VHH binders against q9y6x5. Designs and how they scored, part 133

Target 1, 379 residues: q9y6x5
Amino acid sequence: LPPKLLLVSFDGFRADYLKNYEFPHLQNFIKEGVLVEHVKNVFITKTFPNHYSIVTGLYEESHGIVANSMYDAVTKKHFSDSNDKDPFWWNEAVPIWVTNQLQENRSSAAAMWPGTDVPIHDTISSYFMNYNSSVSFEERLNNITMWLNNSNPPVTFATLYWEEPDASGHKYGPEDKENMSRVLKKIDDLIGDLVQRLKMLGLWENLNVIITSDHGMTQCSQDRLINLDSCIDHSYYTLIDLSPVAAILPKINRTEVYNKLKNCSPHMNVYLKEDIPNRFYYQHNDRIQPIILVADEGWTIVLNESSQKLGDHGYDNSLPSMHPFLAAHGPAFHKGYKHSTINIVDIYPMMCHILGLKPHPNNGTFGHTKCLLVDQWCI
Key: E = the ipSAE of ESMFold2; O = the ipSAE of OpenDDE; V2 = 0.75 times the mean of E and O plus 0.25 times the DockQ between their complexes.

## First folded at step 5 (VHH)

Design z5 (framework vhh_5j56_2; at its last look DockQ between E and O 0.01; V2 from the best seeds 0.00; counts 0 for: pae E 8.2 > 2, placed apart)
Fold by ESMFold2, look of step 5:
Structure z5 (fold): chain B 379 residues (1-379), chain A 128 residues (1-128)
Amino acid sequence: as target 1 above (379 residues)
Amino acid sequence: QVQLVESGGGLVQPGGSLRLSCVASGFTFSGSDYYAIGWFRQAPGKEREGLSSISGSSGGSTSYSDSVKGRFTISRDNAKNTVYLQMNSLKPEDTAVYYCAAGPLYGRSEFSKEYDYWGQGTQVTVSS
C-alpha cells in the first residue's frame, strides 16, 4: 500500500481566522485529524519564499527564493514575471516533488504550487498546470484527483494552491468582518468540496492530506505610511523590493546610504546585511541586498504615494498575525489531536517521513512533528 | 499625488481595433527603477485579469498574458509620460472595463494585488 500525500495551500490564511470565523467543513476535517494552531513561518513572510520553505525544509537564505522580487548580484538577473520560470532562481534547493518522482515507481502532480511549473534540476513535476490565476479551484482539484487516481507510475505526492484568502486580505484587510466572513465561508465550502470529491473517488481512506498556508495578514492604513523619498534621493540606490521589507542596493557608498536611512522613521528598522538579526536566518545569500528596511507591523513603506492595500504581509515572522495554521488527515495522522506550534521548515521532514523519502539536508526538526504521527513515540 | 488616467475606450465591432492611453502624473515613469505600468481588465462578475505590462527601465521591457499575446501591443511615449495598449482583432469576450496600474517591476504582473496605483478605468465594448 504505497503512501500518498496531498499538500494544499490556501494563501494568506491567518491562523486566528480559525478562532474568529466559522469553518464547519474545516473543523470537521480537523476533528478527524490533527491541527497545529500556529505555524511559525520564515522571514520574509512572503508567498514565494514560504511556499518553497514548506517543500524544501530550508530557510530562505539557503533555498535562494528570498522574496517575491529579487536581484542576483552575481549574475545580474532580476526575478520577474518574465523569468520566474527560469530554473536559475529555484536550483539552490531540491523540492520534495523532485525527490519523490526520482524514486522508482513514483510520480508527482501539481496544481499551481509555486515552482512546480519550473524544471528544477532539469526535473519538472510529472504532471502540472502552468500558473494561471483564472483557473478555478474546481478545475485544479479535478486535475489533481484525476492524476492521483489514474497515473502510471502512480502519483504519490501532489500539491494544490489557491490564492485566497490572501487576495481578499490585501483588498479588505483582515479586520473587515463582513467581507472576510464572506470570503472565508467560500473557502470553507471549497474544503468541503475537496473532502467530498476525495470520498466519492475512493481516495479518502488511503490519502494523507495536509491543508496549510504560507503566511497570515495584518491590517494596513493610510495613517501608517513610511515615506522613503523624504529620507533619501532615488539616485543613491536601486530599489529591488519595497514593502514591508525594502531591499536596497546602494549606488553610492553603502555607509552613506545606511546613514541617510537609519533615522528615517521610528516605525522601521534599517539593517546592513551583516547586522540582520540572526533569528531571521536571512543573511547568507547573494540575493539578499546590502541594506534591508523592515517596517513595523501594519506600516507600509512608500516612495511618497498613498496605498490602496488594506492588508499586507512580509513582516517579522515572530508576529502572530504572520502565522498560518496546519491541519492534516489521513492514515499517517492521529485523530482529534491538537498541537500548539511548529516551524514551517518542520513540514518538509515530516512529509519525507510519511512518503518514505530520505530528506535532503534541511533546517526542520522531525521531533517537532512526531506527536502528529501514529507511528511515532510522542515526546 | 500619483494619478493614472485611462482614455480611448468605446464601442467597436468584432475584429476591430482600439487604442487605449494611460497618462501618469505625480511620478516620472521613464527611468523608474521600481515601477512598471500594466493593463488589466474586469468584466462584470469576474476577477480583474492582468493583460500586459511595460517597465520604466531602459529598454522598456514588455510582457503579455497568453489571452492577449499576439493581438495586443503595449508601448510607451516617455515625453508624454504615457503608456498605450493597441488592441487588435477584438472579440466580444474582450468587453470589459480596462484599467492601467503602476506596480513593482520585478513582481508577478498576473496578480493585481502587486499593483499600488490604479486608474479609474475606461469601458471597452465589442458588439455588433
Scores: ipSAE 0.012, ipTM 0.511, lowest interface PAE 8.2, mean pLDDT 88
Fold by OpenDDE, look of step 5:
Structure z5 (fold): chain B 379 residues (1-379), chain A 128 residues (1-128)
Amino acid sequence: as target 1 above (379 residues)
Amino acid sequence: QVQLVESGGGLVQPGGSLRLSCVASGFTFSGSDYYAIGWFRQAPGKEREGLSSISGSSGGSTSYSDSVKGRFTISRDNAKNTVYLQMNSLKPEDTAVYYCAAGPLYGRSEFSKEYDYWGQGTQVTVSS
């Protein structure tokens, strides 16, 4: 039987939650599998970009999902969480479920993973759920596991997405021990449900399961605000994305806009597109706007508005607070092995290896994950 | 803004010693469980070579390339947010620009691209 892989994402699961909170089910999962304690994600550290990086192995500039909110100046199209169904935005890369789907005697399944309900390169998963945040984890899990167990052709790759602890992180802030303990307890229980379901169906021993996340969460405060209106008139630019990385489309001379913003705050870096640091791999795409503003960790960019978020993400991808974790279990993985750090783009070549797929060109390094795999030599 | 500044380079005779310093600003190295500081060098016409790294964890795990093992020692001063490279028994082959880099804990000598921040470098010349 071909290898099977289930990729699970709990949105906004900060890596150090594992150190600061209790996860009996997840720890048991880890004990019987592997843990990567810290995953360096891609800049910007947002949901759509990073989820697509996981399944493409590409930096944002390469796969073209450069933010949760995008604007294409040529087509004048907009992308957002409420407008993400146009294949135009996704077709600059080939996600792994498409690659898998196109193989003989294989099919893919998806429960609300970003991009999975869109035909990409004229291909959509054989089984998928349209995104609906109101659908319970249980229902998503039931569908995914049913497809993994009973589909023909067999589902060999599946994705499962859940919106927590991100939503709660935004609401309470990651440092709220009381509320976040409750939220994270629920997440651990869901992991318990996942494991139990797989065992009940007889999938546990043969299914490879990756549990990961797209980004972390940093503490925000009303005391750490950057008001752009204090620096520049709103009529001089269009805001494509706001915080903590603002994408600025000038309506006047770009240099003038830049000059008005460059000294707006000591807690914000202002970049012309060509001056964006190379380490971000966030330059070579037309969907990246002419000017980007990057707030320091914990600072919020606002427009004469008070931020209601006590936590946020999207900051510099080198910040530990932005990093998720990765845990895995199954026949492809060692038992009881812990690894310090990988890049989020490294997940793709690993998954391709597990599934026996030829990877598309990507930015991942298979060498970073070899120690996780039983069939590889760990150097 | 994260900044790394190297110092301590210079001219030394074969068999001599130098101590390089890398001062980090913009982040606290000692408090990071996920970052490492590495030393690299690049000689004229050669590729950049990783030499040594030290983690920001409390244990301060260290690594060395074979080319410098037994001669070079990496250390850190948390109070000064500084990493040092003590270079002993220097050889003419050690002549290069030496760079300090900061990055994730997985940053290793053979993977310079894994480091996020770099210093400007300091020249080390070993000559009789």
Scores: ipSAE 0.036, ipTM 0.608, lowest interface PAE 4.5, mean pLDDT 93
ESMFold2 (binder alone), look of step 5: mean pLDDT 79; pTM 0.809

Design z6 (framework vhh_5j56_2; at its last look DockQ between E and O 0.06; V2 from the best seeds 0.00; counts 0 for: pae E 17.3 > 2, unsure alone 62.2 < 65, placed apart)
Fold by ESMFold2, look of step 5:
Structure z6 (fold): chain B 379 residues (1-379), chain A 128 residues (1-128)
Amino acid sequence: as target 1 above (379 residues)
Amino acid sequence: QVQLVESGGGLVQPGGSLRLSCVASGFTFSGEDYYAIGWFRQAPGKEREGLSSISGSSGGSTSYSDSVKGRFTISRDNAKNTVYLQMNSLKPEDTAVYYCAAGPLYGQSYFSDEYDYWGQGTQVTVSS
């Protein structure tokens, strides 16, 4: 049988949830496989950019999905996570499901992973679900397992996306132990259902499964607001994205806009594009606006007053609160191995290796993941 | 897909009031989706004009054109995923088809090219 891989994301699953909450099903999954305790994701630590980084191995500046909200000045096009279907936005990279399904005797399947319902380079996932957040995890899993078992050419790469714990993390905040415990227990039950379904269908022993996430979550508060309207009038700029990384397109001289913003709050860093820290790898794309504002952890940028969010993400990718985990099980992976950290862009070349695909040029380092794999010399 | 459905139009006497509703589906206002919702109108023989917009997850960012400022109020009910336009002190020149539209995060544009999703429109007629 050709090697098969299922990539699963539980959105917003902060790495330290694993040590602070009980996950009997996920812990059994880890015990029989591998764990990477922290995955350092890409800046900005938002959903669309990090999901695309996982499947392309590229920094956001290189794959072109630089935020959940974007604007292209030349074409006047706008992108949002509910207006994401124009291939224009996605075509700066080739995601792994495209490369996979273009091989002889291979196809790809997707249950709502960002971008899989878009014809990227005129190629859409061979089997896919259009995004709809009301579709249950069970239905997503049923479709994925049906396609893994019953497709010709066979599905060798599949993706599965789930919105929790991100949605609840925004609603309650990660420090709400009562509500987050309930949410995370439900997620652990879903992981148990996943494993049980794969066992019942005869897939478990020969399918490689990665369970990971795109980012974490930090606590927000009405006491930690940065009011942009108190520092600058709306007429001076076009707002492309707001919080926690604001994307500012000046309508007047850029230096004047910068000067009005630079001392707006001690809890916000203001960068001209050329001054964005090199460690962010977030500069060399036309979709990155001339000025960005980066809030300190737990601070929220607002236009005039309140925010309804109790948790948020998108902050500096060096922050542990922004980091997800990675767990994996299957014939390609060791059993009972724990690894401290990898970069999120390292997942792509590892997946290409597992599937026998030649990776496109990328920012990942295959050597960082060798210790997870049974066919590699560790260190 | 994002869909918008307007309601609440009709015939009203000068000086009267109407409340238009725009029910959105395909996204939620309280999520990470940062849509601006704008109201527009088009009178017979005239170009479509922008009237008002509302944005932000809490609906706290609003704008109004000079032609309606002080008479119209835009508001939003996140629980019902609905945007309203309360129209007071209506004049015969307010007679038009009224549209709601949704566009990317920054919805202070009065130009229709900035909005990607449009409702079918609802007729408002102000006459005695």
Scores: ipSAE 0.000, ipTM 0.172, lowest interface PAE 17.3, mean pLDDT 88
Fold by OpenDDE, look of step 5:
Structure z6 (fold): chain B 379 residues (1-379), chain A 128 residues (1-128)
Amino acid sequence: as target 1 above (379 residues)
Amino acid sequence: QVQLVESGGGLVQPGGSLRLSCVASGFTFSGEDYYAIGWFRQAPGKEREGLSSISGSSGGSTSYSDSVKGRFTISRDNAKNTVYLQMNSLKPEDTAVYYCAAGPLYGQSYFSDEYDYWGQGTQVTVSS
């Protein structure tokens, strides 16, 4: 039987939550599997970009999902979480579920993972749920596990997405111990439900399961605001994305706009597109706007109105607060092994290996995950 | 500092309509906010009942209880940071105090304990 893999994402699960809160179900999962304590995600550290990086192994500049909000100046198209269905945005890469499904005697399933309800390269998952935030985790889990268990051709790759603890992180801030404890307990319970469901269906021993996230969360404050309106008139530019990385499309001379913004705040770096640091791998795509603003950790870029969020993400991907974790269990993985760090793009070649798929060209390094796998040598 | 304030309640005849408003403060409705706003009601001597919810996240997903489906419509205006409940074809049994509540996305259930913040409520009376 071909290997099977379930990829689960809990949005905005900051890596150090594992150290600061109790997760009896997740810890049990880890105990019987593997843990990567910190996953360095891609810049910008947002939901759509990072989820697509996980399943493509590509940096944002390469797979073309460069933000949650995008604008293409040539086609005049817009991308947002409410407008993400145009294959135009996704077709610059081939996600793993497409690769998998194009194989003989295999199919893919998805429960609301970003991009899974869009035909990419004229291929859509055989089984998928249209994104609907009102659908419970239980329903998503039930569908995914049913497809994994009863499909023909068999589902060999499945994705499951859940919006917490990101939403609560934004609402409460990651430093709210009382509220976040409650939220994270619920997440752990969901993991318990997942494991129980898999055991009940007889899938647990043979299914490879990865539990990960796209980014972390940093504490924000009303005392840490960067007001762009104090630096530049809004008529001089179009705002494509706002905080903590603003994408600026100048309506006047780019240099003039840049000069008005470059000294706007000591807590914000302003880059011309060509001057974006190489370490971000965030330059070589036409969807990246001519000017980007990058706020320091915990600072919020605003216009005239103050931010109401107590937590946010999207900051420098080198910040520990932005990093998620990765846990895995199944026949492909060791038991009781912990690893310090990998890059988020490394997940793709690992998944390809597990599934016996030939990976598309990617930015991941298979060598970084070898120690997690039972069939590989670990130095 | 999250606050919810309901308004729009009152006395109406059977078959009439009301539009309730819930204005939120302390957090803003934005495209990437994965919050849920729900409407509840509580009649005298009865348990609080979940009626409808709307997501603050992508797509603005909505849900309705069977008791109000087809009659009530929930909507939101992000610019005004307001959620509305349009109530049509009102019946005497709809008489209750109506509450709006806010919480994380998983709070889109009809269970009141999933919502963290509540308004003071607004009285709706349907009577001839």
Scores: ipSAE 0.000, ipTM 0.241, lowest interface PAE 13.1, mean pLDDT 92
ESMFold2 (binder alone), look of step 5: mean pLDDT 77; pTM 0.797

Design z7 (framework vhh_5j56_2; at its last look DockQ between E and O 0.01; V2 from the best seeds 0.00; counts 0 for: pae E 8.3 > 2, unsure alone 63.3 < 65, placed apart)
Fold by OpenDDE, look of step 5:
Structure z7 (fold): chain B 379 residues (1-379), chain A 128 residues (1-128)
Amino acid sequence: as target 1 above (379 residues)
Amino acid sequence: QVQLVESGGGLVQPGGSLRLSCVASGFTFSGSDYYAIGWFRQAPGKEREGLSSISGSSGGSTSYSDSVKGRFTISRDNAKNTVYLQMNSLKPEDTAVYYCAAGPLWGRSYFSKEYDYWGQGTQVTVSS
């Protein structure tokens, strides 16, 4: 039987939640599998970009989903969470479910993973759910597991997405122990449900399961605001994305806009596109705007308004608070093994290996995940 | 902002010793369970070479390239947020600009692309 893989994402699950909160079900999952304690995600550390990086192995500049909100100056198209269905935005890369779907005697399934309800390279998963945040985890899980169990051709790759603990992290802030404990307990219970469902269906022993996330969450405060209106008139630029990484499209001379912003705050770095640090791998795409502003950790960029968010993400991808974790279980993975860190783009070549797929060119390093896999040498 | 500052370089005779220091700011090294500090060097006309790394974990795991193993020792002072490279038995071929870098804990990884922050470098010259 061909290998099967279920990729699960709990949005905004900060890596150190595992240290600061209790996860009986997840810990049991980890005990019988593997854990990567810290996954370095891609800049910017937002939902759409990082989820697409997981399934393409590419940095944002390469796969073209460079933010949750994008603007293309040539076509004048906009991308947002409410407008993400145009293949134009996704076609700069080939996600793994498409690769898998195009193989003989294989099909892909998806429950609301970003991009899965869009035909990419004229291919869409054989089974998918249109994104609807109101659909319960249970329903998503039931569909995914049904497809994994009963489909012909068989579903060999499936994705499952859940919006928590991200939404709650934004609302309460990651340092709110009381509320976040409640939220994270629910997440652990969902993991319990997932495991139980798989066992009930007889999938548990043969299915490879990866549980991961796209980013973490940092504590924000009303005391840490950067007001752009104090630095530049809003008529001088169009805001494509706001915080904590602002994408600026100048309406006047770029240099003038830059000069007005460069000293706006000691807690914000201002980059011309060509001066964006190489370590971000966030330069070589036309969808990246001429000027980007990067707030320091925990600082919020605002426009004469107060932020309602007590937590946020999107900051420098080197910050531990931005990093998710990865846990995995199944025949491809060791039992009881813990690993310190990988890059989020490393997940793609690993998944390709597990599924026996030829990976597209990517930025991942298979060597970083070898120790997780039973069929690989780990020195 | 994370900043790394190297010091301790200079001119030394073959067989001599130097101690390099890397002071980290913008993050607490001892609290960074998932980060490592690495030492690199680049000689004229050569590629940057990874030499040694030390983790920010409590155990402080260390690694060394074959080129410096037995001669160089990496250590850290958590109170000073500083990493040291003790270089003994220096050879002319050790002449290079030495860099410290901070990045994810890869264990024995000497790939420069894996490190997020870099110091400005310090010149080490071994000559008679």
Scores: ipSAE 0.017, ipTM 0.478, lowest interface PAE 6.2, mean pLDDT 92
Fold by ESMFold2, look of step 5:
Structure z7 (fold): chain B 379 residues (1-379), chain A 128 residues (1-128)
Amino acid sequence: as target 1 above (379 residues)
Amino acid sequence: QVQLVESGGGLVQPGGSLRLSCVASGFTFSGSDYYAIGWFRQAPGKEREGLSSISGSSGGSTSYSDSVKGRFTISRDNAKNTVYLQMNSLKPEDTAVYYCAAGPLWGRSYFSKEYDYWGQGTQVTVSS
């Protein structure tokens, strides 16, 4: 009886892939539902921060997952494989699956969404898979549909995460039409399988499904490298993250480090923490380092002369290449509606509305998503 | 300029041991304040799986996935710019191509996309 929602992310799915490649299955999903053509994500445009922003409605400075690589100077903790399950990193926010399963007679399920295998505020997703990239999409989908169909109390919120097209986007670059066409066709087939599985199990008509992503991908090349070692000696700083946003912890006077870096490349902006542009909403957290370096689109910060990556993300969130899309289908959504843009933080209050949950304080604006929903008047 | 070369793969019986080596060139691993070297594997038809990593810094830390913790040990020899993976109590399920990779010290080894440099791989086969 309660409304149900499945949130699906295909990592690194750039919004304009929809117009540059063929997606028969996804386009049919969109035709019978809604599309947001561009979702403006949060800076830094990386995987962990943006997935947590989707489920908390918060900017990175507010939810505390400020990058894929982080350091806390007081505790000397690093956010790494060995430490990413420590609730310390995640407890600055309450993700939607925690709020959902604390309601009477509700459960949450998760197949690999970042944070769902962590006991955040002493609460772990009711059903979850420990992260393992070797688990196929089919197995993830089978677990999710099993839990949606057979759980007591019922699963009302479920998540599903897939690593592509991000992994292939890094390997080939978004401009490699031959390889990316093959990768994206495989993803479209997975979307077709998802829809068909939901129909076969009798879930399709009464389940709300969101298909979205965390960020896009831009083309890189060996002609666009910024060699950090050419500008500053290793002994002057600790490097917390490298590219395309470097996080610099000075070992000497911060102004001296800044001065060595500020003219390192015309293709890189250097910010003292206090001078980070307000539009990034990326300043007010102790995990943000005293100096950040922000490469121009398609430029790679390296410690040496080469990089094997042909595509990357993490750049300025105003760049269209960093933006994902959002598509949705289900009883809460209109059919055949297209919307130009929302902010990624707007997804959270929309999901709370669909599920009948009281949202925690957040940065999203429910009004931005009203036109997607059948129970709302579009302004 | 950067190159990673794996060696030490082969055929082994269940319960046996192998030691893999990863020789880095084009950067000095032991002199890097940023890079870690990690081990990954990929079995046919499966996605690439992160196994272990070790930092290049003097205070270098190690990490292990749950699937190999207690059976595999990562180590390094700074003089040789080499990282090792000692694999004990091998099972048929450990059959895969094993890769070394270099990436951010503070990155996520179970996301292979976090690593900047990759070796060509070495085959490990566990069968009787």
Scores: ipSAE 0.013, ipTM 0.540, lowest interface PAE 8.3, mean pLDDT 89
ESMFold2 (binder alone), look of step 5: mean pLDDT 78; pTM 0.813

